# VHH binders against Putative glutamate--cysteine ligase 2, part 15

Target 1, 372 residues: Putative glutamate--cysteine ligase 2, of Gloeobacter violaceus (q7ni89)
Amino acid sequence: MTIPFQSSTAPTLGVEMELQIIDPATGNLTPRGPELVTFCEEHPEVGLVVKPELVQATIEINTGICKDVAQVERDLTTQLTLLRSVCRERGVSFLSAGTHPFARWRERRYTQTPRYRALVDKHVWTARRMQIYGLHVHVGMPDGDTAIQVINQITQYAPMLLALSANSPFWEGDDTGLDSCRTKVFENLSSAGLPFRFENWEGYENLINVLLETGSIGSQREIWWDIRPHSDFGTIEVRICDATRTLAEVLALTALVQCLAVYFRRLYENGEEIRLLHPGIIRENKWRACRWGLEGELIDPLTLKGVPTRKLIEQTVGEMQSLAAELGCSAYLAAIPAILASGNGATRQRRIYSQSRSLVAVVADLEAGLAT
Key: E = the ipSAE of ESMFold2; O = the ipSAE of OpenDDE; V2 = 0.75 times the mean of E and O plus 0.25 times the DockQ between their complexes.

## First folded at step 5 (VHH)

Design f09 (from p03 with Y106W W108Y; framework vhh_7pa5_2)
Fold by ESMFold2-Fast, scan of step 5:
Structure f09 (fold): chain B 372 residues (1-372), chain A 123 residues (1-123)
Amino acid sequence: as target 1 above (372 residues)
Amino acid sequence: QVQLVESGGGMVQPGGSLRLSCAASGFTFSSYYMSWVRRAPGKGPEWVSTISSGGGSTSYADSVKGRFTISRDNAKNTLYLQMNSLKPEDTALYYCAKGREYYSDWGYALDYWGQGTQVTVSS
């Protein structure tokens, strides 16, 4: 069967933030997500768009379809302001991080929808450990073939995005040693991790049709690759990033993703040579980014040599300067040097813990990241 | 400019039916979630129903669930609300409302409302 792809000639943006609902008295997760979702479904005039997630302590907020990063900022600022008001009225709060520093998986409650029941039934042990939170960025694409080619190229830079966004060093009260334990937990699902490489849209269609026809997936929404195409929206969706502490980090990552997407789209459209890195090297870089974040080395996609992760990011951001100016996102991309200087979210969480010896203090600092 | 023009309201007895229509122009109708919102005399706005851009997903307020059906014709840029088993409590000015565009299977935020059409349920 052919899968129609909704076209967009402009590189439009959409951003989804997965957020943790917490009890401000304890700093622990609270299963109040369904209450918030129900309120928003019954009051769409409020303008707050909240989607349910697998775990009841998780919600997702979304932008509309945005022309640029500035519109993403306006949408997310509005959504976060409304969410703060709704949560305050209910005596709960929220934060953004790839994992909760001390909440335990055995204490979770799961959303009771047919889709999520099927997910837990299929993935059992692995699904029950999905107390993880990401940042998803959609970029509009003109067609499926372009989407596949852009995904092939951006996948080579997914480890860099992971290193910048890493914000999940703690799991159930323990320091995991990883900057992003979120990504390793997520990889346990059958259709998660780095995407497979396809030559064109037809190759993607052939795989998805087999998985649908065999009952292996109920829809394309059960393909949880770190970067995936979305035919109904006409986008590529970058899912590799941990949920970051602040809106400024969300916007910086959104700017970088849009620049990379447009950069590789233009190379493809101009018939320029598109070099594909071996999947094994990308997998090694993802491990390095997960383990070391901004520290250590990644294998440079162009030279195939080890390069300090910070230097590779500086080079990539430098190469995107002209395109960022054209796309109107230079101010947002300019926040990346500050992330490199201060460290990612994992570095910050470990710093707060080293000073306080308290994971409650880490939660309080994360909560403050989205406060106004 | 976005324009939403409601029609089909009127007076009906309890237990009766009405079909509301909303003619949309000035935007790509098929790309947006659409909603019906009502305002009863002396009360604030109450959300009634929402339909996804392609028509595959619908949701309803508990007060109207099972009695009202929202639908759309993207070829005609028209939104509908079929109202059955009407009650005196359904008496209100009914507004057609445009949602925002989302890269999301689920989203109901409203950014524009029409002028409204009056529905009166009375013996």
Scores: ipSAE 0.084, ipTM 0.506, lowest interface PAE 4.8, mean pLDDT 87

Design f11 (framework vhh_7pa5_2)
Fold by ESMFold2-Fast, scan of step 5:
Structure f11 (fold): chain B 372 residues (1-372), chain A 122 residues (1-122)
Amino acid sequence: as target 1 above (372 residues)
Amino acid sequence: QVQLVESGGGMVQPGGSLRLSCAASGFTFSSYYMSWVRRAPGKGPEWVSTISSGGGSTSYADSVKGRFTISRDNAKNTLYLQMNSLKPEDTALYYCAKGREYYSDYWALDYWGQGTQVTVSS
């Protein structure tokens, strides 16, 4: 059967931030998400829109459909400001990170909606360990064929996005040795990880129809790939990024994602031939980004040689300068050099821990990232 | 600033009809999904009906399906709810609500009006 793709002719943006609700007295996760969701639904005059997530200590804030990164900034600034006020009045706080440094999965409580109950029932062991938090960026696409071609290209750069965003070095009080342990936890779901390569939208439809007909998924929403098409919204959705400590990092990553999406869309529309990496090489790069973040080397998709991850990012950002100016996001993309200089979230968390010997101090620093 | 003003409520006998109106201002009305939600005494909000931005798609709660009709006039920035075959259980404060246009598997309402009271008396 055919899957209709809703057209988004302009490269519109939507951003989803998964946030951890914490008890400021302990720094630990608190299952106050449902309380916040209920308050916002009962008080729409406040203007704060909060979506529930699988774990009760988690909420999600979303932008509307935005024309550019500046609109994303305005929308998220408004939502975060309102959320800070609502949380302060209730004696709770929140932070953004790919995992919580010391919270234990066995202590998590799960949201009791039909969708989330079905997810836990289906994935059991793996779902119960989904104490992980991401940043999702939607970019509008004109049709399914374009979406598939853009996903094929961006997938080769997903490891770079992971390296920049990595913000989950700790799990249940232990340093995992990974810059993003979030990504490895997430990969345990049956339809997660790097997307498969398709020639066109029909190829994607053929796979989805098999999965639906065999009862393997209930809907396309159960395809948890690092980058997936979203037929109902007419977008591609980039899901590879860890939740980052600050709004500035969210906006920088959003700018880079929009630039990459438009860049590869134009290459496709112009009939330009760009070589696709073997899936095994992309998988190796994802591992390297997960393990070492901005340190170490990635295999360059153009030359097939190992290059310092920082150098590959510098090169890619340089290639995006003209397009960023056209899209009005140059100021946001300009934040990436600062990330390269300072290190990603995992580097920062390890620095705070080395200086303080306290994971509570790490949590306090993460919380401070969204405090203003 | 977004403003939604409901009207058309009142007291009606079981089996009667009422038509609610919502005058919208402060945003591009024709670009947003619009909804009606209600709150009965001592209960939380219950979603009633939604209409797409162009009016081509509508949905209803099972409790009102076949009895209520949602419609809109984008030229007049007005949302309507025609309520037929009213029951005592329909007694509630009815709110006009502006949908949020975003990419999410969760729909949410970001602005609600002041509400209009509907009382179905026995």
Scores: ipSAE 0.014, ipTM 0.393, lowest interface PAE 7.2, mean pLDDT 86

Design f12 (framework vhh_7pa5_2)
Fold by ESMFold2-Fast, scan of step 5:
Structure f12 (fold): chain B 372 residues (1-372), chain A 122 residues (1-122)
Amino acid sequence: as target 1 above (372 residues)
Amino acid sequence: QVQLVESGGGMVQPGGSLRLSCAASGFTFSSYYMSWVRRAPGKGPEWVSTISSGGGSTSYADSVKGRFTISRDNAKNTLYLQMNSLKPEDTALYYCAKREYYSDYGWALDYWGQGTQVTVSS
C-alpha cells in the first residue's frame, strides 16, 4: 500500500495541548471532559474546539494551521480564553502538566469509544495507567521522504526537548525521582518511545503495511513514537514534550522545534545530513533527560562527549538565532534562557512542594500557570 | 575504516585567504558527494558547500557564494575549500563530511572529520 502524504511546502505549525480538568475545591481530576467536548460540538458558534482523550478528565485543544509562532500564540490564547470561560460556568478548572501530582489511576474513568476500548483491551494494565499529558508540535513538510529525513535528525534533539519540557515529577502522591515520569509511563505501550530510522518514506510504508496486515495496529494512529510522521496533515509531529505549565513555555518549545525542523530540512535539501547518533546513545540521552531534566549531562550529538544539559541547550539555541530571526520567532526562542535560569516544570513543582509540603498547593500553582 | 582528516585552518586577517584540505580514506572517495560544514561559536552546524562525485557540479551557501570555491582531487582522495575575502563571520570549526546508510539496522551515519579551526580577526 502506498500511504499518501498531504504536502505542505511551507514549515507551517500546529500545536496540540493535552489539558487536565480539575475540581477546584479538591484539586483532583474530574471526569468532565466528555461534557466539555459535547458542549463544543453542539455549539460551534462559541469557536472553542476540544477533542476527547482516553481519560475522561483529559481534553485536547488545538491550533489551526499556523504560519508562524505568533499565530500559534494568537490561536492558543483564543482557545484558552474560551476554555476558561466555559469551565468557570461549569464550576471546573484546568491545568497543564505531564502528570497530575496526586490523582490515582485506579480512580480514573475512561472515554468509551471503539478506539479507546481497543487500546485498553490490547494494552490492558499499561493502558489503564495512561493519565499522562503531552504537548505535540506539528511542522509542515513537502513530502514523506523529507519528513523521514527530518525525523531522523530531530530525534537526536528529543532528549533536549524532554529536559526543557519536563513537568511530571509526581505520580499518585509520590515524588518519582524523575523530572518526567510521563515519558516512562508512555514507553510502556508497544508502539511508543523513540522512532525507528528509515532511509525514506517507502521504508516507513513497508513497516506500517506489515503491522496493518498482521493486525498489530488498526491504523497509523496507534504508532505513538516520540516523533512521528503525520501523513494526513503532511507534517512531522514532535510528541516527546511533557505538557508545560505556561503558554510561554509552549511557545518557546514550538519555536525551537520549528527552527530544528527547518534547519534539518535545509541540510537534506542541500544533499547534506548531520552525523546521526547511534540509537543506543539517543536512548541513553532520553533516560538522562527523563531522570535529571536540565541537571546532569547529555552526550553531545556532534562530539560524542558528555556536556552539561544546560550548556548543550544554550549552544543549540545560540546556533538557531539566525534561523529564528528569519522565521520571525526570535522573541519566543529568547524565553529559553529564562527556563534554564529558573528550572523546568519539575524543578518548580518540587520547589512549591518543599515550601508548602502540599501537593494541593502544587496543583494550585500549575492551575495559575494558565489563568492569565 | 572511514577517516576524514581536515587541515589548513589558522588565524587570518579580514580580507585574507585560507585553503582547507580533507584527506579521505577507507571508502571509494570518487563515488560520493562531499561537503564542507562549519560550526561557528554559539551557532549550529551550517552547510557551506557541496561537490558532486565527479566534480562537475558544485553548490554554495549564500553567505559564502562568490568567495569560496570547493574542489576535489579523486586521484589523491582529497577535498579542498579555497576561502577568499574572509570575514569575521567566517570564524568557525570547518568539517569535511560524507554520508553512509546502514539499511539492516535502519540507521544512518554521516562521517565527519575532526575539524579544522578558522579564526578571522585582526
Scores: ipSAE 0.000, ipTM 0.096, lowest interface PAE 23.2, mean pLDDT 83

Design f13 (framework vhh_7b18_3; at its last look DockQ between E and O 0.01; V2 from the best seeds 0.00; counts 0 for: pae E 11.6 > 2, placed apart)
Fold by ESMFold2, look of step 6:
Structure f13 (fold): chain B 372 residues (1-372), chain A 122 residues (1-122)
Amino acid sequence: as target 1 above (372 residues)
Amino acid sequence: QVQLVETGGGLVQPGGSLRLSCAASGFTFSSYYMGWARQVPGKGLEWVSYISSGGSTEYQDSVKGRFTISRDNAKSTVYLQMNSLKPEDTAVYYCAKGREYYSDYGWALDYWGQGTQVTVSS
């Protein structure tokens, strides 16, 4: 059976931000997500569109289809402004981070739609632990074969994307020792983790058809790989990143993803040879990024030696400068040096906790990250 | 330059029918949700119906079963077939263009047309 891939000839962008709804008095998660979804559906004149999620304290906002990062910025700025107004009128607030610093997953209320009930029935304990939040970036692709080749290449960069975005050091009040504990919670799902390599779209179709025919998945949307093709939208979807603290970080990561996607698409279209890192080394690098974030080393794909993660990211950003100028995203990519200098969100959360001895203070700082 | 032009309004008796049309230009019509809203005298703007780029439809409860939204992507046109009309359906009807989002649960209005008057009375 064929799986049609909807063509997107331009490298268009879509960004999904998963957001935590909190009670401003306590800083804890509050199950007010469905209320916000219902309000926005009943009041289309507000112009805000939110998507429900499994956990009732979670919502998702999505951009429209954007040609460049500047359009992503305008779209998200408008939606975040509207969301803040709607939340303020209802006595709630929101924040962006890979996990909530102290909320308990056993205390969460789950959305009671047929879809989410089926998900929980199938995945049981693993689904119930999904109190985690990501940043997802779509990039348009002209066809499935190109999408697969670009995914094979970008997967090698997933560890540095994770290191930059890591923003989940705490789980239920405990310092996990990881920069991204979200990553380990997510990997509890059987269909999560690094994507498999395929030679072409047909190879991907063959696997997906087996999974569909055996009832292993109900649709391609149940494939939760760190990077996956999205045939319905004609995109690749980069899913490795934690939800970052600020919009500037969202835009910087979006810019880097777009640059990488366009770069490897052009190499493929020009028939150029590209070295592929062994999947086992990519898995080790993902662990290193998850554990140490920016403070560790990644195995360099060219030398096969450990190199400081910051240095590899700096080199990659440097290699993308001319393409970023062409795509009009240089200004957004320029935020990455500041991330390298000050540390990722996990570094910041730990610093706030060390200084204040308060996870409520960490939440307050996270909340402030989207206020500007 | 997005343009939406509604036609087909008029005076009709209770129980009658009208078919509204909306000619769209200035955007890739097949990529967007389209819909109809109305402004009832003495009330604000309210939603009537919308149709996704893929043809999925939604209706306000008060018109469900009486009104049918449809689209012709080749002609860049959205239609609203209104049957069993009631006096409370009297309003200015506006065609609206939505944005495509990555969510199946909603859409936001982007542009409205100039409107067409529908009057249901004896």
Scores: ipSAE 0.000, ipTM 0.282, lowest interface PAE 11.6, mean pLDDT 86
Fold by ESMFold2-Fast, scan of step 5:
Order: sequence, then structure tokens, then C-alpha cells
Structure f13 (fold): chain B 372 residues (1-372), chain A 122 residues (1-122)
Amino acid sequence: as target 1 above (372 residues)
Amino acid sequence: QVQLVETGGGLVQPGGSLRLSCAASGFTFSSYYMGWARQVPGKGLEWVSYISSGGSTEYQDSVKGRFTISRDNAKSTVYLQMNSLKPEDTAVYYCAKGREYYSDYGWALDYWGQGTQVTVSS
């Protein structure tokens, strides 16, 4: 069968933030997500949309469809302000990070919806360990073929996005040694990880139809690749990023993703082809980004030699300057040098822990990142 | 620019009926859910009903069975048929446009019209 792709002629944006609901007295996760969801469903006049997630201590907030990063900032600022008010009334708080530093998977409650019940039933052991949180960025695409070609190109930059966003060094109270243990936990699902490379939309359709017809997936929504097409919305969805501590980091990553998407869309539309890295090299770079974040080396696509991850990010951001000016997101992209100088979220979490010896202090610092 | 213009309000006796209309412009009407909210004197703003782009409807409990929301995509118009009106239905009624998301979940009202007064009294 064919899978229709809804057209988005402009590079519109949509941003999803997965947030952890915490008890401010303990810093631990609390299963209060369902009551926040119910309030928002019963009060659409408030203007806050809170989507349920698999774990009851997790919610997702979404922007509307935005024309540029400035609109994403205004929308997320409004949603976060409303969420803070609703949470304050209920004596709970929230934070953004790829994992919770000390929450235990065995102690969590799972959302009781048909979709999430089916997910837990199907994936059992792996699904029960999905206490992980991401930042997802949608960019509008004009058609499926363009979406596939842009995904092929952006997949080569997924390790760089992971290194910048890494914010999950702790798991159940232990330092994992990884800057993003979130990405390794997520890869345990059969339809997660780096996307496969397709020549065109038909190639994608052929795979999805086999998976649907064999009962391997119930819908395209069960393809949890790091970057995936979204045919119903007419977008590509970048899912590789850990949930970051601050809104400034969300906006910087959104700016970079939009720039990359438009850059590669234009190359494709102009008939220009650039060489794609072997999937094995991209996989190795993803591991390096996961393990060492900004402190490591990535394999340079031009020389096939290891170079500092920071240097490749600086070069990429430099190449995007003119496009960022055109798209009106230069101010947001300019936050990336500060991330390179200060380190990513994993670096910050380890620094707070080394100074305090308290994971409660790490949680308090993460919570402070979205406090205003 | 998004514009919503409500008409059809007025004075009606208890048990009577009114049909509100909202003419929409400045966006692709058929792609958005639409709703009605009311400002009741002394109670504040409260949601009344919504209709999705696909035609699914929801109602506040106090109006279920009495009010019917509908839409005409060819005319870019949403309607609220109000039957068996009660004094407590007295309010300024606002037409509202839903926010568009890259999500199949939830809804919120982003744009509001100027409102139309409905008075249910002797």
C-alpha cells in the first residue's frame, strides 16, 4: 500500500519536551502525571496541553506549529509558565533530563492506556526499564522523498546532536560512565536506534508495510528511530537528543536542527549530492558521543580520522551562520559556543555531584533549570 | 490574520432556543478544531463545546443533550445550536480556534472572537 505524506512547504517547527514530575520534598519521581493530564483535558480554556507518557511520573508538553525558533521560544515559555502554576497548585514540581539520577525502574507506575499497556505487554523486560526522556524536534518537509533524503543526511549529524544534548550520566543512583545512558536504554527496543538508509519514500513504505502486515508494529508511531519521518504531519522528527536542563539549550538545539534540515533540503532540491558515511561509522560516532559527549573524538567524514567533537561542532555551527541569519535563529544558535565552553548536561550533573556528593542536589539543580 | 466573528446572540425566554454562528477567516478552517466558551457573570470563563477537524464533538456536562456544535467547512463557519435554554446559560459566548500541533493528543484554544451576548430571562 502507499503511505500518503502530508506536505509542509515551509520548514515549520514543532518541539516536544518530555518532563519528569517530582516530589519537591524528596526529589524522587512521583506518579502524578495522570492528574495533570486529566486537569488539562477538562480545562482546554487554560491553553496548556499535557500529553501522557508510558511512566506515570512523565508528561510531555508540545509547541503548536511554529514558523521559527522565536515562536518556539514564546510558545514553550507560555506552556512552561502554565505548567509551573498547575504543578504548584498540586504541590509537585518538574525537571528536564534524559534520566532521573536515582529513581528505580522497579518502583515506577505505568500509564494505563491501551497503547502503553500493549507496549509493556509486547516488550516486557525492555519496556519496564523505559524511564528515559527526550527532546523531539519536528521540521516540515514538502514530500516523502525529500524527508528521506534529509533524514539520510541529518543521521550523519545525530552523534553531534547527542554530544551537545547529553544529560543522563546517572541510572538508579549509579554513575554509568556514559554521558547519555538514555540512548543505550532506548536502543533495547527493536525499532529504536539509528534509522535505516532508504533511497526514497517507496523504500520506507516497503519496510513499514511488511512490519504492519506481520503485526510487528501497530502503527508508524512504534518506529522509535533517532530520526524518523512523520507522514501524517509532513515532517521529519529528530529524536536523538536527551531532554536538556534549560530552555536555552532546547532552543539552541532546535535552531541547529532547523538549519541542518533546510541546508540538506536545499542541497537535495538543487540536485547536489554529498557523500554519505558508512552506517558503521555513524554507529561508531553515536557510541563515542554517548560515551564521552563533548570530551571525545568523532570520526571526521572528510579525513576518516578522529578529531575533537568540539571542533566538528564549531565547524558545523560556523557553516550554518548565513542560513541561521536567513531563518532568524542566529541568537539561538549563538548559545552553542557557551555549551561547548561549559560542557553538556552530563558534565554539569557530574560536577554538582562531585562537589555535593548528593544526587538530591543534582535533582535540585536540574529542577532550577526550568524554574522561571 | 485570524478573524472569528460571532452572531446569533440575543434575549430569549427560559426554554427557548438560539443558534450561534461563527464566521472564520485567515486560516485553513477545515484543518482546525473549533470550540465555544462562555463568560458567565460571576463564574469566569468556561468551555462549552468543541468539534474536531474530523467532526468529533465534546460537551461540558451542563449543556450535554441541550447544545449541539456543528461545522460547515465550505462556509468556514461553526455553529452552536442551543435548546432548552436556562437562566444560568446567560453569558457572553466566544468562538475559539484550536491550536495546531504535531500531535494527535489534546487540544487548547488559541484564538478568540469578540463574543456575542446571550441573555435568558423573562
Scores: ipSAE 0.233, ipTM 0.612, lowest interface PAE 3.9, mean pLDDT 88
Fold by OpenDDE, look of step 6:
Structure f13 (fold): chain B 372 residues (1-372), chain A 122 residues (1-122)
Amino acid sequence: as target 1 above (372 residues)
Amino acid sequence: QVQLVETGGGLVQPGGSLRLSCAASGFTFSSYYMGWARQVPGKGLEWVSYISSGGSTEYQDSVKGRFTISRDNAKSTVYLQMNSLKPEDTAVYYCAKGREYYSDYGWALDYWGQGTQVTVSS
């Protein structure tokens, strides 16, 4: 069976934010997602659409199809403002992070739609623990072959994106020692992790068809790779990033992803030589990013030597400056140096905890990230 | 519902003493860490001291030797004896409930009261 790829002629953007709904009194997750979803559906005049997630304490907001990062900013700013109002009226709040610092997965309520019930039934324990939150960035692609080639290339940069975005040091109150424990929780799913390499779209189709025919998956939506094609949208979807504390971080990462996607698309279109890093090295780099975030080293794809993660990111960002200017996202990309200097979200969370010894204080700090 | 009510705050001269009390309710008091944190307006929350369910105590370096934390499980009350107070101790002091247990990574607070003002001034 052929899987059609919807064509996007421009590197359009779509951003998905998975948000945590919290009780302001306790700082804990509260299963108020469905209520918010229903409210928005019943009140279209508000102009806010939120989507349910597996865990009822989670909602997702999505941009429309955006031409540039500036449009993403406008879109998300509007939505977050509306969401803030809606939540306030209902006595709840929200924040953005890869995990909640102290919430227990056993206490979570799950969405009871047939789809999610089936998911939990199939994946059982691995799905039940999925109180994790990510940032998803879509970039438009012209065709499936291009999408695959870009995915093959951009996967090599996934560890850097993870290191930048890592914002999940705590799991059920414990410091995991990881900057992103989200990734390790996610990897427990059978269809999660770094994407496989394909030669072309047909190769991808072949795999998907086998998985569909054998009942391994019910749809492509059940492929939860760190980066995946989205044939219906005509995009690649970068899913590697933890949910970040602030919108500025979201926009910075979006800018970087757009630059990378366009960069590699152009290389492919120009018939330039494509160098692919061995998957084992990418795997190792993902681990290093997960474990040490910005404070560790990554294996340099070019030299195959360990280099400081910050340095590698700086270099990459530097290489994208010209393209960022062309795409109009220089100002957003410019936020990355500050992240590198101050540390990622995990570093911030640990700092707050070290000072306060309060995970509630950590939650409060996270909450403040989207309040402005 | 967890409730923590702090008392004992006030104005004191440098070198003076105060004893803070925190009456706790809404949970099995004896099973949890209890502690104190403080916050200066415009600054972040700073832990001061904690006491485990077993009676082990820890103090921030800035208060070691001056402050003493204790608990009375029968009264569901935690205390903070503050001696040799300094102007830099001026803050809102919060009683805090900890977790039932914490792993090798230490202790964590998961609830705090409304706080009591401590002002050290000549």
Scores: ipSAE 0.043, ipTM 0.544, lowest interface PAE 2.2, mean pLDDT 92
ESMFold2 (binder alone), look of step 6: mean pLDDT 80; pTM 0.812

Design f14 (framework vhh_7yz9_2)
Fold by ESMFold2-Fast, scan of step 5:
Structure f14 (fold): chain B 372 residues (1-372), chain A 122 residues (1-122)
Amino acid sequence: as target 1 above (372 residues)
Amino acid sequence: QWQLVESGGGLVQAGGSLRLSCTASGFTFSSYAMGWYRQTAGNEREWVAFITSGGSTTYADSVKGRFTISRDNAKNTVYLQMNSLKPEDTAVYYCAKGREYYSDYGWALDYWGQGTPVTVSS
């Protein structure tokens, strides 16, 4: 059985931001997502497009199909500005982070659709804990074989993306000790975590057809790998990143993802390939990024020795400079050194908490990150 | 600046045909998805047909096999060819501009025209 892949000859971009709706009086999550979705569907003249998520306190905003990071910035700025106005009128606010610092999963309300009900019924305990929020970046691919090869190579860089984006150190009021507890909660779902390695699109088709025919998944959308192909859009989708506090971080990560995708595509088209790490080493690097973020060491794919995570990121960004100039995203990629100097979102959240001793203050700081 | 102008509506006998046109100005037409919606008195607007920037089409079940949506990017125009018209097709027809998203929505409307009335007599 074949799975058609919608071709995109250019490395187009699409970005999805999962956002937390909060009550500004308490800083806690509020189940007002469905009301916002309904308002936007009934008022298309507003120009705001909001999608529901499993947890009623979660919504998603998306860019259109963008040619470069500058268009992503314009789209997200427009949507965030409209969202702020709609939320202000309704007495709610929103923020971006991989988890909410103190909201309790037992107190959350879940969207009651056939699709989400089936998800909860299938995954039970694990699905009920999906109070987590990510940043997803799509990059256009010309065909399925190219998409698979790019995914194989970019997966080796998923730990770096996780370390940069980590923004979920707290869970239900407790410091987890992890920079990204989001990724560990997500890994408990079946079909989540690092993607499997395939030789080509046919290998991917063979797995998906078995899962569809056995009723293990209802569609390819139930494959929640950290990086997955999206045949209907003709893209690869990078899902490893925590939702980050600011738009500047979203744009920096989008720039890096586009650069990596184009870089690996060109290696494939030229008949060259980066050395593929053993999956166990990639898993170890993902854990290290999850646990220590930017403060740890990753296993260097070339030397197989531990090296500072910051140094590997600096090297990767340096290698992308000429490609970033060609793609018009140099200014956005240039924000990464500031992230390395200041620390990731987890570092910031812990700093605010240590100074204030208040998780409400942490929420207020996260909210301020999208205020303009 | 941005403008969608519908034309081609009117009175037609059941079983007849009409071709609606919608001419766009003020934006790069070829970069956007376009659609047709209709509204009858006392009812919400319902979608009729949709065409992506790449030319892929989808139709509401009520019009499949009878209506055809098409576009001419050189003329910045989207068309709705309506065949085998029924009294139930009587409505005001609206042209809509949409944006494509990499998401389960696929697309969303962000601008609508003024509408053109179609009356199908029994």
Scores: ipSAE 0.013, ipTM 0.387, lowest interface PAE 8.6, mean pLDDT 85

